# Ledger of designs, part 7: VH-VL binders against p53630

Target 1, 237 residues: p53630
Amino acid sequence: MNSKSQQQEQQPIVFVTGTDTDVGKTFVSTLLVHKWKAAYWKPVQTGIESDQGDSETLKNFKIAASTWQPPIFTPTYALQKPLSPLQAMEYEPNVDIRLLDFVVPEEWSAENPLVVEGAGGVCVPITRKLEITTDLIKHLIETSGHPVYVVVVARSGLGTLNHTLLTWNHLCDNGLRSHLFGVILNGEPNEGNVQALKKFGVNIMAQVAQCTTAHDQDMELHELPSVESLMTQQDVE

## First folded at step 11 (VH-VL)

Design i6
Fold by ESMFold2, look of step 12:
Structure i6 (fold): chain C 237 residues (1-237), chain A 120 residues (1-120), chain B 111 residues (1-111)
Amino acid sequence: as target 1 above (237 residues)
Amino acid sequence: EVQLVQSGAEVKKPGESLKISCKGSGYSFTSYWIGWVRQMPGKGLEWMGIIWPGDDDTRYSPSFQGQVTISADKSISTAYLQWSSLKASDTAMYYCARLGKWDDWLFDYWGQGTLVTVSS
Amino acid sequence: QSVLTQPPSVSGAPGQRVTISCTGSSSNIGAGYDVHWYQQLPGTAPKLLIYGNSNRPSGVPDRFSGSKSGTSASLAITGLQSEDEADYYCQSYDSSLSGSVFGGGTKLTVL
């Protein structure tokens, strides 16, 4: 039975953010969508004058082990310039992004999780009121009616300790620790960085690499944790 | 009631072309993968390929890549398997099957099969 | 030899329990990929019997059960009946081949 009385059937929203641009948020989002049989939403997309966007990238990414075809929802806002949403609006003055406009797509059946991919990192400015990605996450927590969790994508390599700790601590300082599933490191495996981050109390969910063979990519998908196990771990922590 | 109804048996000669069909009913045809499976006489099952009729996304088994063409006409809820030049070794039973939504690579409903005999 | 190895045949008397093994490797069942089972009655198309290792679709009696451990899977049939006489195939995804594979099939004979 998938009813309201079956609380473990309440499907979560999982917000994917990153420590930086180009850390692999779309790749990680694609893996999670296929692992969890989830739907996908990129609420604000910039740079469409030169790029078809992250929704198209996810749609076209094929994982041989998976036959899942995700529902992919249209961005609430799509802007031309490859800048932060705030800056892109300078070139499109008729666009005025407001947090209240970010309503979970009504087309989402809520039979499965929803993966929401953020623009840039946690402090990227979105609105003319200088609201940032973290404020969008809080907005979804307050208004969606679903459990909301956060995944942070970071590079696996040199420099990631600084960037990951800054992002992790920012989210914790903003009252989001109870919403954090953890960090996914993207790139060549680096056990030293994993152990160092763990010493600081950062939860490392997984370590993945986009440049692997199709064989290795299939294995990485299967090694990812289920959304149910992550929700169980978060309740204990 | 989900049904997959295939075209009738075929007797062909080597070198001839052939296109066999699989019509789906009782479900949203464009919302499920449909695939083809070969069973040679007295042998087991071999996956050939799958197609997503909504956008014609197609995946082939390496053993069948370049050997057959899989296509669909979503306006009549029909998938096809086609050879440009048949060989005697193509003699087999060919099944279409639908893939399930929530489990990867699950063949949940099967057609009745199309027997293809290729002999000179 | 198929990637998933099944015995060519098994037999049992009515009312007995039989099992059909499906032995894979670290690139398929051993990597944690699900196992599906199909029944093919003589002269008919295959039919889904067990999916996701152990789940029964609607209409499949509970005397059919599936399990998975390590690199192998098993289909068990209890209370064997004459209508269970069929060929049985296991199936899993194989990462080395980047594709789904079927076992070689097992003919079940009811004595």
Scores: ipSAE 0.757, ipTM 0.893, lowest interface PAE 0.8, mean pLDDT 91
Fold by OpenDDE, look of step 12:
Structure i6 (fold): chain C 237 residues (1-237), chain A 120 residues (1-120), chain B 111 residues (1-111)
Amino acid sequence: as target 1 above (237 residues)
Amino acid sequence: EVQLVQSGAEVKKPGESLKISCKGSGYSFTSYWIGWVRQMPGKGLEWMGIIWPGDDDTRYSPSFQGQVTISADKSISTAYLQWSSLKASDTAMYYCARLGKWDDWLFDYWGQGTLVTVSS
Amino acid sequence: QSVLTQPPSVSGAPGQRVTISCTGSSSNIGAGYDVHWYQQLPGTAPKLLIYGNSNRPSGVPDRFSGSKSGTSASLAITGLQSEDEADYYCQSYDSSLSGSVFGGGTKLTVL
């Protein structure tokens, strides 16, 4: 039995959200999937008319140092327009996204963590009832039977403080404080922002960047904390 | 029980082609990497390449890129290593090995080896 | 010539402790990649001995142990037995080569 397989019997679900669209959620999810030897699921995919989808992006993202082949589960919903789920549904009248439709994929054996990538930010509406990503997170907490944690992806640079803090506080105010693993900052390193965020009680998990060499990317993987360490930390708090 | 069974010893001449095999059993063949490792007489182990039989994703060592071809037939749970034109310097023991699922680049199970002798 | 450097040979008497070093660089062990160890008995295929720096697979006695520090790894064998006479290989990943790398191997002789 491999050391990494000697994880807790009940594997966690880690929801990856962001401060906005295009902050690098897919990239960060990919790193986490490989770091944690996790499965991947994006419940709602939009923009399939013009994009291959984040699942395919993750699948095709090769990390030379990693031999992990992530199980990738099909989105529950795949919408044509590159819009928020709510807006995208306006172009597909027959699609009605409901929170109850989001069930953890049966194919997930729970032998490894499940990384769930959200669409956009925490306040992105995903149903016609104006339920938002935060509600999806809560739904998974209530229904999955697994520990559910949240990772926030944010930009590292100018302007990220406001968005990150708003996102962080939003999640905290919605009762998810104990579920927050932390924030991963994506972009050029910015120690000033890191320190500022920490002063506000935000746990910075790592700083990563997309524009890196294969070597640098591998190093970024090494800088990511293990899922076990994060879980242990949560148990102490 | 996980087993990797390789094809028998080969005696070849320079310039000849060769394809040796490694059959996996006791596990899901399409769910694990399988790789090849060369060991020249009296020498150490050299990684050659790996293949994911599920979709034929293949990775080669730079030293062996273009020198050999790694393939798999998932229908019979068999991986292959082949040469288009053998050299005397290809004389070696060749091992197939499975990569563990949870640890990167861990060769957790090995075949018994196939001895390839290339001589004029 | 091997990316990972091992002593070509080590020896010990039965019951003794022996150590086999594996020296890498910043592109492999020093980069944080795990080290695995394999035992190859005379005339046989390699067998996994240690994985993930210090873990023993089932069937491997606890007298075998692995460790890693900095750019080097080490295999320790306590209570040396005659059956331990074999070649030992360390293995890791090297980012500069984008692939798995082995040590040159160490011949262990039990005196």
Scores: ipSAE 0.847, ipTM 0.927, lowest interface PAE 0.6, mean pLDDT 94

## First folded at step 12 (VH-VL)

Design j3
Fold by OpenDDE, fold request of step 13:
Structure j3 (fold): chain C 237 residues (1-237), chain A 120 residues (1-120), chain B 111 residues (1-111)
Amino acid sequence: as target 1 above (237 residues)
Amino acid sequence: EVQLVQSGAEVKKPGESLKISCKGSGYSFTYYWIGWVRQMPGKGLEWMGIIYPDDSDTRYSPSFQGQVTISADKSISTAYLQWSSLKASDTAMYYCARLGKWDDWLFDYWGQGTLVTVSS
Amino acid sequence: QSVLTQPPSVSGAPGQRVTISCTGSSSNIGAGWDVHWYQQLPGTAPKLLIYGNSNRPSGVPDRFSGSKSGTSASLAITGLQSEDEADYYCQSYDSSLSGSVFGGGTKLTVL
């Protein structure tokens, strides 16, 4: 029996969203997947005409300290254009994304956490009915039967305060306050922004950056909080 | 039951090539790392490298990088360790070991070892 | 020399308690990486004894225990038995080497 067998019987689903596109959601998801020995699922993938896809990026991202081989599940939808799901569907008239189609992959045995990566920010439209990422999160909460939590990825630098607070408050206003693990800031360390966000009641989980050395990457991975610690904190609040 | 069965003892001369094997059974060989560990006579354990059979992702210890080649054939659940040119200093016991799934760099099951003797 | 430092030998009488230390550095144990322990009986392959600093695999008696603090780890054996005579190795990950590292091994003699 291994140490992971001591985890809670009901493994969590952790939805990774962001303040914007290209804020490092895939990178952060990769770190979390390795840290938590988690499975990975990106429900909606766009831009497959020009990009290998985030699943492949995650698969190919090697961390020396980690021997974890993450289970990666196929996106429910894969669209050609590198646009928001709604816009991408304009080029694929036969594709109609529906929230009901997002079912947790059966291949997920629930023996480990599931990291779910969103397509963009919380207000990114994903259906023709103008349902947004937040609605997808709610859908998973209602239908998955698992504890669902949210991690917000944001840039660390100038301008992130507004975007982070807007995103955070949006999620809180939509009844997801108790589901929020926190924010991971991606980029050069910025203690000023960290302190500012904390004053507003935002939980900062970590500061990360893409490292140039294996050593730094290993240490960064190690410094991330465990999923167990995060879940425990939620129970206390 | 998880088992790793290694090939038999080898007696070689310096300059000769050698390829030893490790066959896994009782588990899905394809989806577990398999590593090689050297133990020179009367000495300790030295990690050499690991390979993931599914995609042949291979990682070497800096000390063994370029000195040996690690490979795997997942179709027959077998990992290999090979030398292009043996040296007397390669005389040692060589173990293959599986890495556990949930703990990083944990060698949870070991082969019985292959003794390699290199002498003139 | 091994990256992790162990005493070359320890000894004890049956029924006694013995401890084997494993001293690392800031790039391995001190960095927080897990320590595993292996037992190698004479003439046999190593066997997993402790994983994740303090966990025992199935079949390992509870008289074996592991701990970690700072840059060091320790294996404790209580109620020493004759069959415990073996070599013991600690193992961890080292960030500076980007790979697994072993201790030099400790020969345990039961007197």
Scores: ipSAE 0.891, ipTM 0.942, lowest interface PAE 0.5, mean pLDDT 95
Fold by OpenDDE, fold request of step 13:
Structure j3 (fold): chain C 237 residues (1-237), chain A 120 residues (1-120), chain B 111 residues (1-111)
Amino acid sequence: as target 1 above (237 residues)
Amino acid sequence: EVQLVQSGAEVKKPGESLKISCKGSGYSFTYYWIGWVRQMPGKGLEWMGIIYPDDSDTRYSPSFQGQVTISADKSISTAYLQWSSLKASDTAMYYCARLGKWDDWLFDYWGQGTLVTVSS
Amino acid sequence: QSVLTQPPSVSGAPGQRVTISCTGSSSNIGAGWDVHWYQQLPGTAPKLLIYGNSNRPSGVPDRFSGSKSGTSASLAITGLQSEDEADYYCQSYDSSLSGSVFGGGTKLTVL
């Protein structure tokens, strides 16, 4: 019997959001999926007219140290234009995204964590009612029946302090403080920013970067915290 | 019950080609890595490579890259190891083994082995 | 030649405790990658004995235990039985080789 099959606790849903688009959410999600032996779901995918989609990107991402083959679930919505979901829907008048449409995939056996990747940042509108990513997170908390946690992906470099703090505070102000695992900084290491964010009470989970060597990538994976450790930390706070 | 059944012993001459097989049963063959491990006479275990049957993603040990070909036919739950031209030094026991799903690089089930003898 | 180093042989009397060491490096065990152990009885295929450093599969007696520290791992066998006479292999992942690596194997003789 393997280690995962021995787990008795309810598996978590971990929502991966970001401070902006193109901050590395897909990359970080990939690392987390492999680290945690998790399943992957991106509820809303945009830009399929010109992009293979983040699901495919994750699927094709190879980590030598990992033999995990992640279950990948189909997006609830896939929109053509590489825009925010709200804007993308302007080009697809028959599409009307509603929060209630987002149901955890039935294919998820809940034997392993589910990593959910959001579109853009926390304030990105995803419905015609101007509901935002934060509302989607709340929806999953209310309806999934599973512990839901949030990981914020941010750039590591200049400007990240403001964006990260705005995002972090936004989530806290919206009652999600107890659901926050932490922030993963993506980019060149920046200890100054790490320390600054910590002074503001932000939990920094890790610093990662896209690596050019398999070795370095393996090390990045290894340095990520386990989902169990993160959950334990949340129980203490 | 998970089982890996390998093809029978082979006696070959140098220069001949060979393809041996490993058939999995008792589990979803398509969605588990299957690997090959060499054991020379009186020697230790050597990882050769692994293949994921679903998409035929294959990873080789550097020592065996280009020396052998690993393939799989998921329709019949069978993995293969083949040589285009055998050498005397290829004489060994060859094991197929399944990789566990939840633990990286864990060979949790093994075939009975296929003895390959290459001699003039 | 093996990436992981094991003693070529160990021996013990029935009922005794024996330990088999597996020494790696900073690119495998020392990097934090899990160690697995396999038992190979004479004339048979290897069998999984320990996985994830210290976990026992179903059917493996608790007299078998694994541990890892630093760049090394160890397999301990307590209450040695005659049926324990076999070759034992440690295995891990090596980041420098981007693949699985085995120890050279240890022949355990029960006296």
Scores: ipSAE 0.885, ipTM 0.938, lowest interface PAE 0.5, mean pLDDT 95
Fold by ESMFold2, fold request of step 13:
Structure j3 (fold): chain C 237 residues (1-237), chain A 120 residues (1-120), chain B 111 residues (1-111)
Amino acid sequence: as target 1 above (237 residues)
Amino acid sequence: EVQLVQSGAEVKKPGESLKISCKGSGYSFTYYWIGWVRQMPGKGLEWMGIIYPDDSDTRYSPSFQGQVTISADKSISTAYLQWSSLKASDTAMYYCARLGKWDDWLFDYWGQGTLVTVSS
Amino acid sequence: QSVLTQPPSVSGAPGQRVTISCTGSSSNIGAGWDVHWYQQLPGTAPKLLIYGNSNRPSGVPDRFSGSKSGTSASLAITGLQSEDEADYYCQSYDSSLSGSVFGGGTKLTVL
């Protein structure tokens, strides 16, 4: 009783990517983890010489309405320098990242969704063969044995139309349209940008911002769509 | 089987300190929120606060913030509720309760209660 | 004077149906937060009865059911038995308090 493991369908993997570094992927991942009662995995973490990493940031973020304590899985690769994984390997020559090494953590019980946070944006190079974040998403689709979906995080403000359209169209051109849940805009609400993106056929899931009151934060969490509703949307396309 | 066993009844005078306990067994105590609920004589239930034993993250009801201290010792699977200076109005039954994993703010298992009587 | 309002008492004869209301506000039930119900038998600790508005934990008879609509929730008890005589509490999260709130409790008397 109290268990989500009684769902009859396989639990999804939801890959959170972004239009750029520092667009709010970790904040959005945190909201989704609490909304969906999900586990969390950052497969490749860079910059650990000076930063505790995104997993620790997510662990320490408190949402008053939520008492969920997410399972948080160790990165498959953790690299010292705050660079793309490819570039960070120049400073750690004994590390050779291979896509095959990215196996869904065996500790994941699959009782609940798994939120997977990518490094940087969709074209960030990961391996010495110049495989990118998009290739990691495809790898998880091919090998995980679970449904895989994608959420794109973008800034809400100036410049986002260009960056969001580039990212969205890149994913669609790579055969991932049926995997896309949509875009979450992070920052001050901007209805003009929302409407403009919608005219290009971009699905906007939500607008979020880090709130100053517990009441507003609770409402923001409440307004996010359920993972079930998003999966139903994709399954009937 | 999940069990929460509380310390025994207390009879105290105003101004005295008190620390009561709640020991959890049959589950991983460290990784579940545990909370305290007051029931004054003939009255209903009042949430006081919760603590996550793993990192001691503690949240208090506004009515009890600064009035009590909630703590936990995960090495002995025990949570505590503490007063530095008791008042007669603290006379009540005090329950500990565990929060469920899958439902926010759900008190799924309860201790037997600790009666605290504060009188001259 | 609880945040969630319940009738102080309700009664019914054995075999009958009774409902217990729980009325909240826009900061709790009205905001869409789940309602949980607890049974407190005389002289005992509370016990979880209904969670997530309408779910029954194992061991709770199906004559107990819960529902929620708007700013209110309801616990229904059918086929009343003498063992059902107890106090019943609703509970929800309240965003203005950033924490849990309970109803004032309803004493059920089985005639």
Scores: ipSAE 0.767, ipTM 0.897, lowest interface PAE 0.9, mean pLDDT 92
Fold by OpenDDE, look of step 12:
Structure j3 (fold): chain C 237 residues (1-237), chain A 120 residues (1-120), chain B 111 residues (1-111)
Amino acid sequence: as target 1 above (237 residues)
Amino acid sequence: EVQLVQSGAEVKKPGESLKISCKGSGYSFTYYWIGWVRQMPGKGLEWMGIIYPDDSDTRYSPSFQGQVTISADKSISTAYLQWSSLKASDTAMYYCARLGKWDDWLFDYWGQGTLVTVSS
Amino acid sequence: QSVLTQPPSVSGAPGQRVTISCTGSSSNIGAGWDVHWYQQLPGTAPKLLIYGNSNRPSGVPDRFSGSKSGTSASLAITGLQSEDEADYYCQSYDSSLSGSVFGGGTKLTVL
């Protein structure tokens, strides 16, 4: 007996992308995973020669308010160099990333949402054919059989307007408008930017910040919208 | 059926050590949090701590941090609560309870309780 | 002393409606954390009665209902029966304590 039983029959896949690298995608993904009691999958991990990877980061990230233990699935590809997937492959000639290789993990029972974290921004090349993150999103839409939605992580501060709008418009122009849940702004609160983005029709889901106390993290977690509410909104639009 | 069976009543003296147990069955013990709740005679419920058996991640209430030790042996689906040195004030009923998977901090199933009496 | 405040006792006659309040603060119920309720019959372990503010687990009669508003939650029992005589506890999470918190408990007497 749990509240999860009241959720929709078909759980969504939520792709978390960003306006750039290091905008806090992993952090935001962590929050969403805990908020939604979701599983986590990063299809492509780079830089394993120098860091533990985002999956481990997410696994080790503890939120006091959350008792969720997220299922974490292994990246389809893990590359050594801390570069874009395309560039990283230059150092691994035997690796050839193909979109067809990205299959939703079988271990995902679909009992809970799946948060998929992308590498870098929407235009980051993933394959030697110069297919980009947007193409991966489309691939999942076409092949997964599940509702697929997109969350854009952006910085909250100066410069974010341009990057966020470019990213948002890019996704819209690529036919993903109906799949966009919204933008999560990461950083110091900036109401001016929030209002500006909203004027352009961007849905701001939340404002979060990484350098917070446990208490603040709990509060941020609580302020995030439920996945159900977002799905309902999409159905109405 | 989910069941939590706790060890029997204990009568101890101040200064003695004690370890009580809670055995889970009817579910995957490894992947559910187990918590301990104290109820002093005629008093209310007090959360003490929780443990995740898979990796032994343990969280304590500030009031019980350093006062007790919570542990688990997932190989035998058992959680433990132990004292190194009991005090008379530790006299209470102790419940183990499972946390629900989908609802944060929901104690969905409870053990029958273990009465611990500490007296000179 | 409990983080969540309940009346120490309530009473009602069979068939009546009784309500048990659970008053929290901005760091728990007021922050939006879910409230759960437990029933403890005399001499027994607590049993889950309401979860997630207003959900009934299987086996719990619809006479029991939960609600939450602002910084407080409430348990309502309609058609009070003799077997309802028990202690009732509300429970939530408190962000300031980074942990679970219980109410002080309410003893329900059926007259």
Scores: ipSAE 0.860, ipTM 0.930, lowest interface PAE 0.6, mean pLDDT 94

